VH-VL binders against Counting factor-associated protein A (cfaA). Designs and how they scored, part 9

Target 1, 212 residues: Counting factor-associated protein A (cfaA), of Dictyostelium discoideum (Social amoeba) (q54z64)
Amino acid sequence: QFISIQKYDFSGNCKNSSDSASSFEASSESAAICMQNDLLSGIVTNEGVCLIFNEVPTTFIISTKGDYIVRSIYDINDNNCQGGIIENKAIEIDECFVECADDYHGSTYLFSTETSLNYPSNTFMEISYNGECDGQWKTSFNYLQYYIVNKCNVAHEIETHTFSVGCNSTSSWVSEYAGEVCTVEPTVTTSYPIVDNCGDLDNSNFIDYCNI

## First folded at step 4 (VH-VL)

Design n28 (framework fv_navenibart)
Fold by ESMFold2-Fast, scan of step 4:
Structure n28 (fold): chain C 212 residues (1-212), chain A 125 residues (1-125), chain B 107 residues (1-107)
Amino acid sequence: as target 1 above (212 residues)
Amino acid sequence: QVQLVQSGAEVKKPGSSVKVSCKASGGTFSSYAMNWVRQAPGQGLEWIGQIIPIFGTANYNAKFQGRVTITVDKSTTTAYMELSSLRSEDTAVYFCAKSRTITFGGVTKYGMDVWGQGTTVTVSS
Amino acid sequence: DIQMTQSPSSLSASVGDRVTITCKASQSISSYVAWYQQKPGKAPKFLIYAASSLQSGVPDRFSGSGSGTDFTLTISSLQPEDFATYFCQQSYSTPYTFGQGTKLEIK
């Protein structure tokens, strides 16, 4: 079982197609998966209404319990999640949440579960894992994040600015737009090489994949 | 834990350019934004710009627009800041600093939690 | 651009004292203020985010408060290692801007 987190624009609803998504493998009683990541760190619901993100890295196990995704948090230096649980944080499955952001455009998020992971086409993907750079990353990763190619995305810190992502076998690129709707002519396009080997072998490894 | 290591001190002539590097290790390189901040001798902190490595989306302080370029090399997990047309008033310590990315969790507008050790750039004739 | 005005520019205090540093934004920035500590020759150290949230690993004698335009950093019982320069930063809008700093000196 996998946990899927789909990111949408600031509309406050999850009915349109998502702009990007992240996936994590859910832990079970027989197969606990200990993760250390700041991507999902300190996410809480503000009285069940909206999401608050804090910036602190956490060590955690993700599992499901009833209608909830539960993140069990351990000491940051507990690399095996074998110590005592410090805190449990729960998020309701299949509910649409907006980021608590009174002063800027907060994104909308949907948390769901999946029995099997299908790798969507027309996406630029980043896969994060520990250990070997290849082999089993499609079924054995810490987390997987993707962006739908050529879909307009809203940038929080650049209100009224949007971007789209493209890629091929050797490069990814980002096209930035001054308007809210990804106009035909981008103001800037920046290209990056596809990382098909480990970028940081001393810590969490990552690999880029253009799935077109 | 993320650690940032910067390149060594530079002495440059007026009118030249300088390129400072910032190597990230620990954590996921693409999961955060990289900021560049400078501090002139005895002065306060001045934000130059930022880049989100996963997308290469860069924002610059208008004061430096046209003279500064921030780039990233994902294969070496290294960010760069290049400043051209150097003047004596560009003499400063240049820092790279991490903040949360706009991907998934967003850039929370909360601040810069991990800093490089700084690179001294001296501009003199 | 949002201007951050920090006061005082310097202050002298003794170990055990309660110290307060103030920061004022030129416009409302909600709670998007961070505080940093900088010791001579070192990079700034992140202390507080979102005006009042303490960064992991920072001693609980440090606290922040405020919203809108007026913000404060308080050290409840000053320790020898706290003598440093402190900076506020607005993270509400780019370009991000810092206060001019407050140098905390031994009395």
Scores: ipSAE 0.011, ipTM 0.466, lowest interface PAE 9.1, mean pLDDT 76

Design v25 (from v8 with heavy chain N103S W104F N105L; framework fv_navenibart)
Fold by ESMFold2-Fast, scan of step 4:
Structure v25 (fold): chain C 212 residues (1-212), chain A 124 residues (1-124), chain B 107 residues (1-107)
Amino acid sequence: as target 1 above (212 residues)
Amino acid sequence: QVQLVQSGAEVKKPGSSVKVSCKASGGTFSSYAMNWVRQAPGQGLEWIGQIIPIFGTANYNAKFQGRVTITVDKSTTTAYMELSSLRSEDTAVYFCARETRYSFLYGKYGMDVWGQGTTVTVSS
Amino acid sequence: DIQMTQSPSSLSASVGDRVTITCKASQSISSYVAWYQQKPGKAPKFLIYAASSLQSGVPDRFSGSGSGTDFTLTISSLQPEDFATYFCQQSYSTPYTFGQGTKLEIK
């Protein structure tokens, strides 16, 4: 079985939940809603895989327990999940929830389980393998990360920065914006070739797929 | 594990050219950029340029534009850097370095595999 | 071109010390910073990518932090093999640029 993690745009309010300046939470009047049209990015993984998702400031492993998905959190610098577990978080399967970075920036998440591989269209995808990849990624991958092309996404590791992703058959690109929303003019656009052969990496190989 | 092996030391006269090779083994040669970086004696690191073999095109530091050419021979998995119109200030150790992709976002590329370096001495 | 400035240029420390090296970019470069260790006569060794991500096989006493313009490399408990020169590098835009280096010397 597959575990699906989907990130959605959050248009509600995040605000200080305490007297301290560093505590933020979603307003009680802002309901978590996971609407398909607000989907920004996602991960599809197998249980027990170490995940480094650049949009969250942690490294984690996902497992299942009853009606919950358990996210075991490691230091962001532990890219192998071989150190100590910092925290275990239980997440209710099929429940939308909000994570807030500050007063203005939040994202809505949905964790689910699937018996068959399902991924959205109009995406740029990065597929990770454990060991050698052989082109059979739909049945043989470690984890798969995707971004909806031409959608403004929030970079939680970098306060007040946003980005959008694009691709075609030969190239992918990331446009970054200095601000809480994507502006007309990006501060930088970085282009990469589409990699359809395995690279040489310590723990896994990666390939790219432009699904448009 | 990818290994990069560079050609041997060169002694050149001012005004000549030098061509340094960098042979890759043990990995996918064409999937990521191959960089060239130099280091003058007792000094820091200076980026010369890179080639992305999939595209077959190179990108150069403007400081070297017109004097440097970076090429690849995919059949021998070898990258080359040729620097012309040599001057005494081009005396340096020249390194090739493979840029590996760790993440699509946030520029999570790194030069994680380096050649041993090629000493180029320019003297009259 | 983006200028990378390291401080200090040299640092004397003892085994077991906590050492911090800083790197400042002339403009915001997000997290597009790598750190390298270089010993005399050898090629640079890759330590950290994306400002804070530790390369596999690098001891966990090394850590990186920062974003935007200010970045740090920390060695939590210095070992004899850590005496070397350290360089930061930006990959935000070409030309890629390096800091001038910080030489870590035995006290």
Scores: ipSAE 0.015, ipTM 0.538, lowest interface PAE 6.9, mean pLDDT 79

Design v26 (from v8 with heavy chain Y102W W104F N105L; framework fv_navenibart)
Fold by ESMFold2-Fast, scan of step 4:
Structure v26 (fold): chain C 212 residues (1-212), chain A 124 residues (1-124), chain B 107 residues (1-107)
Amino acid sequence: as target 1 above (212 residues)
Amino acid sequence: QVQLVQSGAEVKKPGSSVKVSCKASGGTFSSYAMNWVRQAPGQGLEWIGQIIPIFGTANYNAKFQGRVTITVDKSTTTAYMELSSLRSEDTAVYFCARETRWNFLYGKYGMDVWGQGTTVTVSS
Amino acid sequence: DIQMTQSPSSLSASVGDRVTITCKASQSISSYVAWYQQKPGKAPKFLIYAASSLQSGVPDRFSGSGSGTDFTLTISSLQPEDFATYFCQQSYSTPYTFGQGTKLEIK
């Protein structure tokens, strides 16, 4: 089983705005509330395997327990998740979480489970491998992260800087915009080659995939 | 497990430039911020700037604006900081440090992985 | 820019003592505070994020608290390896800023 974490655009007023509001504070609504907004990006991970999600300084297992997705956190040096669990965090499956940074900036997240690997079309994807990079990433990936192509994303939850991602078979690019909405003319566009082979990339365990 | 390995110590003349490298190994590079922080002898920590590799755009401390350039090579998982017009007061240890930025569970994370530091000495 | 002010600048303590270090932001920063430990000649070590969340592998004698403008790092029972300089850092907005540091010295 796979765990899917989807980030949706936040288009409404932030009901939980306060001095204590942060990206840790969330309110729970039905999944349908998230799905009324544009899907912007997401993560897919394998259930029940020891994951090294490079963007967090821990190792972890994501599993299911009843109506919850549970993240079990292990020490960063425990690359097999064989030691004691440091922390368990539980999130309700199919609940829409609204996070508020201020009155106008926020995000909605949806956690779900899937029996088969599923990811959206029109995406730029970064795929991480735990132990092998053999071209069969659909059965051997650690986690994958995707961005919906040409959707406007907030660079930070409280910054007025936005961006969009594009790609083709040979390159990806990020277009950045001044202000809270993406304009027709970006301020900066930065291009990168598609990295589709991690064999000779100096211990890099990732590839890029343009899913257009 | 991610490690950051920096280039070796440098001795530079006033008015020259220095370019320090920071290579990430053991994971992916593109989904977090890479920060540069310096520490003058006996002093505290001073933030220079950051880059998010997927964005390719750097954000700089105004104190260094116009003298500093931060870049990344996503394919080799290497970040660079170039500082120009060096003065004796730029003598410091320069650190690269990773910060998670796309993490809904933790929000804005701290700088969780640090390079070993690169000593830059500016003298004539 | 957001200024981060630590108190005290230095502190002498004995093994087994309870030690408290404070950090004050010049404006409200919610819980966007991290704490670091630095030993001479070494890079800083990440201890705490989001004001109160302990980084994995850090001993549970370390704790953080606070929100808004006032933040505290506490070591409940000081050990010999804890003598170091401690820094707070705000991640609320750029430029990121650090406190000036608190040097924890053996009494």
Scores: ipSAE 0.013, ipTM 0.471, lowest interface PAE 8.3, mean pLDDT 77

Design v28 (from v8 with heavy chain N103T N105T K108R; framework fv_navenibart)
Fold by ESMFold2-Fast, scan of step 4:
Structure v28 (fold): chain C 212 residues (1-212), chain A 124 residues (1-124), chain B 107 residues (1-107)
Amino acid sequence: as target 1 above (212 residues)
Amino acid sequence: QVQLVQSGAEVKKPGSSVKVSCKASGGTFSSYAMNWVRQAPGQGLEWIGQIIPIFGTANYNAKFQGRVTITVDKSTTTAYMELSSLRSEDTAVYFCARETRYTWTYGRYGMDVWGQGTTVTVSS
Amino acid sequence: DIQMTQSPSSLSASVGDRVTITCKASQSISSYVAWYQQKPGKAPKFLIYAASSLQSGVPDRFSGSGSGTDFTLTISSLQPEDFATYFCQQSYSTPYTFGQGTKLEIK
């Protein structure tokens, strides 16, 4: 089965009442809302597969246990997930939650499982292969990541960045905005060619797909 | 495993420019930031700036604003740092360093992957 | 800019000792502190993130603590390979800033 991780726009408040190490907490329980029209991006992967993300310093297996999706974290140098588990992190299936980037800003997430591969339309997708890159990406991918095209994204992890993603059959682009809304002229737009042929990128092949 | 490989050592005259490259293994879109950090001989670490590849825009330490440009070539997964109007005090080892930013995993990490460094010597 | 003040600038210790290095931020930075180890001629090595979380592959004799403005790196039982320079770094806001470093020397 497949595991889906979806990121939704969060317009609430993450102000923490205590200044403590390791985690942030949402200030309101009503802030955790996963509305389909607020979907910004997501990741889809297979259950039980050793994931080697180029974007994160850990190796994972994601599995299900009752009502939870469990991420088993392995040493960064354990590329086959056969060593000891360093940490297990559990996320409740089909339950919206907020992760806070700071006292005021955060993102809403939803973890779910599916027996069939499902992903939204009107997306720009990047597809990773750890196995065979055979041109039938729906049956051979490691994970895929997507962005809903023409949606306003406000990212707060390091500094506030407002952007939207677009694509067509030959190009993808990112438009950036000065404020926290996308209803004004973008300050810059950067275009990239669509990479639709498999290549070897650090034992992971990536291709782009404009799903419009 | 992700690795960052930097271009080779440079010897430059005062007033010239240097452009250092940093090639990463990696995906097409990214939530990481690519940082540039320097270290003068026997001194500590000094942050120059960063670029987030998905946004294409860079943030600079005000000390270098106007002299530094950080860019990325998405097709080759290569980041560049160009420093102009070089002075003898710019003699240092220049590092690129990746900062992972996935909130659903860990939030803000720190600079978890480093290049080997590029020695830039500005003399005579 | 946020200033990171690191203490001591150097210390001498013997194998088996418990050593403590401190780092103070000029304003509250929550838990956005990372610690790095640097050996001569090499790039820094990432040790700790979020003030107290140990990076995979780093020996468990290393630990971090603190929040707000005061942070500490502890090595519980010093080994020969631990003699190096240690740096703290804040990632709360740009420009990112580092402590001036603590050189750990064999006694």
Scores: ipSAE 0.012, ipTM 0.536, lowest interface PAE 8.5, mean pLDDT 79

Design v30 (from v8 with heavy chain T100S N103H N105M G110Y; framework fv_navenibart)
Fold by ESMFold2-Fast, scan of step 4:
Structure v30 (fold): chain C 212 residues (1-212), chain A 124 residues (1-124), chain B 107 residues (1-107)
Amino acid sequence: as target 1 above (212 residues)
Amino acid sequence: QVQLVQSGAEVKKPGSSVKVSCKASGGTFSSYAMNWVRQAPGQGLEWIGQIIPIFGTANYNAKFQGRVTITVDKSTTTAYMELSSLRSEDTAVYFCARESRYHWMYGKYYMDVWGQGTTVTVSS
Amino acid sequence: DIQMTQSPSSLSASVGDRVTITCKASQSISSYVAWYQQKPGKAPKFLIYAASSLQSGVPDRFSGSGSGTDFTLTISSLQPEDFATYFCQQSYSTPYTFGQGTKLEIK
């Protein structure tokens, strides 16, 4: 079974309304809406597989329990998810919810399960492997991450910056904008060749796929 | 709006046990982790353990393993910490604290809401 | 277990001073560091998460920095209400561990 995590644009406000000022909440006028036209990016992974993401210093397993998708996080000292769990988080399946990064920026998420591998068209995909990379990624991938091409994404680390992703058969690119919207000329565009194999010496365990 | 309210001060004899409660009101309870942290007089903070209410599964600091039990009553949104075989060194203020995330998927964590603390005095 | 070592254990400062408190982890913990303020007789108050992200409602004079093993909390211009004990905490792995605390006192 596959687990799909979809990230959608969130047009509402993330205001701290707590008396303790300890967390952010979507404004009372905002509702979580997971509409196809607002899809920005996503991740697809196999259920029950120990996941190692390059950008995250912990390992984790994503599984299902009743009406929930459960993420179990393990200390990085336990590379195979065999040891102690440092956190379990349950997310309700097929329920849209908002996660706020600060007072102004948030994203809407939807977790779902599928019996067959599904991913959207018009995407740039990065596919991570366990072990040897090859052309049969659908049978051996660890996880895949996709970006809807030409959609504006908020850069999490810089609230006033946005980016968009594009690709073709030979290259991918990221266009960055010094502003809250991607409607002006990008300040920088960085291009990368499409990586359709993995190299041990490059310490790479992924391939790229332009799904256009 | 989210508040954690703890039970009142306790005075216990060595060898007995104590059970401290932490009631959550307002906001999300079941999908967050609830932590227990203590502070001996004039000392720093020491993590005891945590429970994720939706699972009822607890994780403990090895220093307290075998003496501590953390439980939750989901119907009353109340977490409990029971510490047995009390010693004078267990005299401390015990805090409950809700653990939330910086990023929902990647698990960057912090204790954003704290209870007021429960003073436990162990003396003969 | 990951050990968190704070320095200094105490410091004296005057209103308007820039103060820095350092926290060192015994191993790399990426950005899984939070900072807390505690006043006498009260529960800790959350200030900073993910090493550098300021909690809403916390004054802009507070800032955090660092990654890996070395982390710093800075107060750019000390105010009277800032005299308190400050703790760093790692949430990279259990058991969660705190620094021993830095007591900020009036000079």
Scores: ipSAE 0.000, ipTM 0.457, lowest interface PAE 10.8, mean pLDDT 77

Design v33 (framework fv_navenibart)
Fold by ESMFold2-Fast, scan of step 4:
Structure v33 (fold): chain C 212 residues (1-212), chain A 125 residues (1-125), chain B 107 residues (1-107)
Amino acid sequence: as target 1 above (212 residues)
Amino acid sequence: QVQLVQSGAEVKKPGSSVKVSCKASGGTFSSYAMNWVRQAPGQGLEWIGQIIPIFGTANYNAKFQGRVTITVDKSTTTAYMELSSLRSEDTAVYFCARETRYGNWLYGKYGMDVWGQGTTVTVSS
Amino acid sequence: DIQMTQSPSSLSASVGDRVTITCKASQSISSYVAWYQQKPGKAPKFLIYAASSLQSGVPDRFSGSGSGTDFTLTISSLQPEDFATYFCQQSYSTPYTFGQGTKLEIK
């Protein structure tokens, strides 16, 4: 079973939020609405996999229990989730909610489960493998992260800096903007070749995929 | 548990170039920002630049712009910093450091939580 | 560029003392401040993120506070292993900048 985490654009205020930087249980006074055309990015992971993300100072396993997705949180130095559980956090499946970084910045999220692998079109994806990287990623991946191409994302939570992602069959690129919107000329555009072959287990377990 | 292992000490002449490597093991490599920071003997820390492998985005401190190039090889999970036109003032210990985002799934505050052991670069005749 | 200024530059203290180190940004940086500890011959060690959040594994005697331009690192009861140089760092904008460091010495 797969777990899907989708991030949507949120232009409201996080008034009176008590959210801490490390909390996934944060709530805000603003009503949450997850509209498909506001989708910015997402993650798809297998259930029961030990995950390490740069967004969180911990490792976790995600599983399902009844109407909830449960995150079992481990110390950041425990990169295979064999130690003690620090905390279990529950997120209601198919319920849209807002996560607030501060009183002025937030994002809307939706957690769901799927029996078949699903991901949206018009995306740039990075795919992580759990073991040997053999090119058969749809049956052997650990998790994947995607960005909807040409959508405006907030960079580093700084109000005046945004970015958008693009790709084609041979290249991916990120365009960065000095404004709160991606309508001015980008300050810098950086591009890299699409990497569609994996290295050895000790070297690289990641590939790129442009799903246009 | 994530570790960063850097290449060995270098002794270089003024005007030459040096390329320092930083190999990552364990954890997620491509989505973490990799920073380069130097420290001259008895001095403080000075940020050189960073790269985020998944985006290919490299940002440099203007002080080093034109002399520094930060690259990544995803196939070997290795980041590189190349500094050209070396001067005696470039004598320092050079560190690579992984930057972790602290907060929710897609953004938060940042900190450099894993550091390499450092590479001593000495520029002299 | 955002300038980070620490005070004092050096501080002498005894085991069991409460010590306070301050860091001032040249412009408002919200809570985008991290604190690091560095011992001679070693790489810096991460202590605090988001101005006040303690990194996992760091003893509770360490705490951080502040927002905007003024930030503080406090060690409530100094231990022998705490004698080191401490640095603040802003991640609000590039280039990232560090304070000049505060050397904490045995009295």
Scores: ipSAE 0.000, ipTM 0.459, lowest interface PAE 10.8, mean pLDDT 77

Design v34 (framework fv_navenibart)
Fold by ESMFold2-Fast, scan of step 4:
Structure v34 (fold): chain C 212 residues (1-212), chain A 123 residues (1-123), chain B 107 residues (1-107)
Amino acid sequence: as target 1 above (212 residues)
Amino acid sequence: QVQLVQSGAEVKKPGSSVKVSCKASGGTFSSYAMNWVRQAPGQGLEWIGQIIPIFGTANYNAKFQGRVTITVDKSTTTAYMELSSLRSEDTAVYFCARERYNWLYGKYGMDVWGQGTTVTVSS
Amino acid sequence: DIQMTQSPSSLSASVGDRVTITCKASQSISSYVAWYQQKPGKAPKFLIYAASSLQSGVPDRFSGSGSGTDFTLTISSLQPEDFATYFCQQSYSTPYTFGQGTKLEIK
């Protein structure tokens, strides 16, 4: 089973900063909307596997318990998720909710489970492998992260700035805008080559995929 | 084994801008946020902002909003902080620092620090 | 913004002493506190995250505790290399904020 974490366009203002899924507020009537046409980005990972960040031995598991998805973080010296749990966070499955970063900025999220691997088209994807990277990432990935290309995203800044992501077979790019909409000329566009070989970035187990 | 190496000291005039670089070696940008923190002579630590390279998003301290831009070049594993409209009170040592960032709730701490870049603003 | 207040601002101690530094947040921040050590002319060194989790390579004489608004850093048996300035930091929400620092001096 797979865990899907989706981030949607947020329309509203937050009240009191919070990083907990169970402690958030928004002042707008449109505070929690998770419509597929508003999907901005997401993460897909396997349920119940020990996830390791390369370079720093932080380990965690994302699993399901009844109607909840639970993220458990393990002691830093434990690279197999066998030690004591130092933090648990529970999030209700299939519940659209708002997470507030501050009084002005937030994100709308939906956590779900799926029996088969699914990810949207028209995305730039970064795919992680834990321990081995090969050409069959669909059967061997650790987790993947994606952005819907050419969608306007709100940067988590005190003053509203926005950005969009694009890609093609050779490059990805991020365009930043000084306003609340991505319809003006971008202030900065930063380009990155597509990393399609494991180890291209300092022996990393990550590859990029432009899924257009 | 991960190391952050910053650019050299800068002396700038009021009203100018400065761009400080921070090159990472021995690690990946995929799982980490890059923070910028400054320390004025004899004072404490002040957070300027961060960028999450895997998302390309930046967050800034309101005190610096409109004057600071944080960017990253994944191909060279280098983060940049540009501060404009410099004033004498911007004289400080500027640090880049990698944050252990869980992609869902990035709430750990800054585990690897650059050596610091001294920026002096005077006429 | 969340304000972090440390106490004491400075303290004098001898090798072998037990030292406790406290940090108070202006609002509840769960366990999102990190602690750093800084020696003169150097970058801060990461010691503790999530209020109580010791960073790999940090001696076990260092420990952290607390949740909500009140946090402590304890050094159980002070060593010569521990004389430094210590900072707490909240990672609960941006902007991240630091305590003003506690200078630990030989005496």
Scores: ipSAE 0.011, ipTM 0.436, lowest interface PAE 9.2, mean pLDDT 76

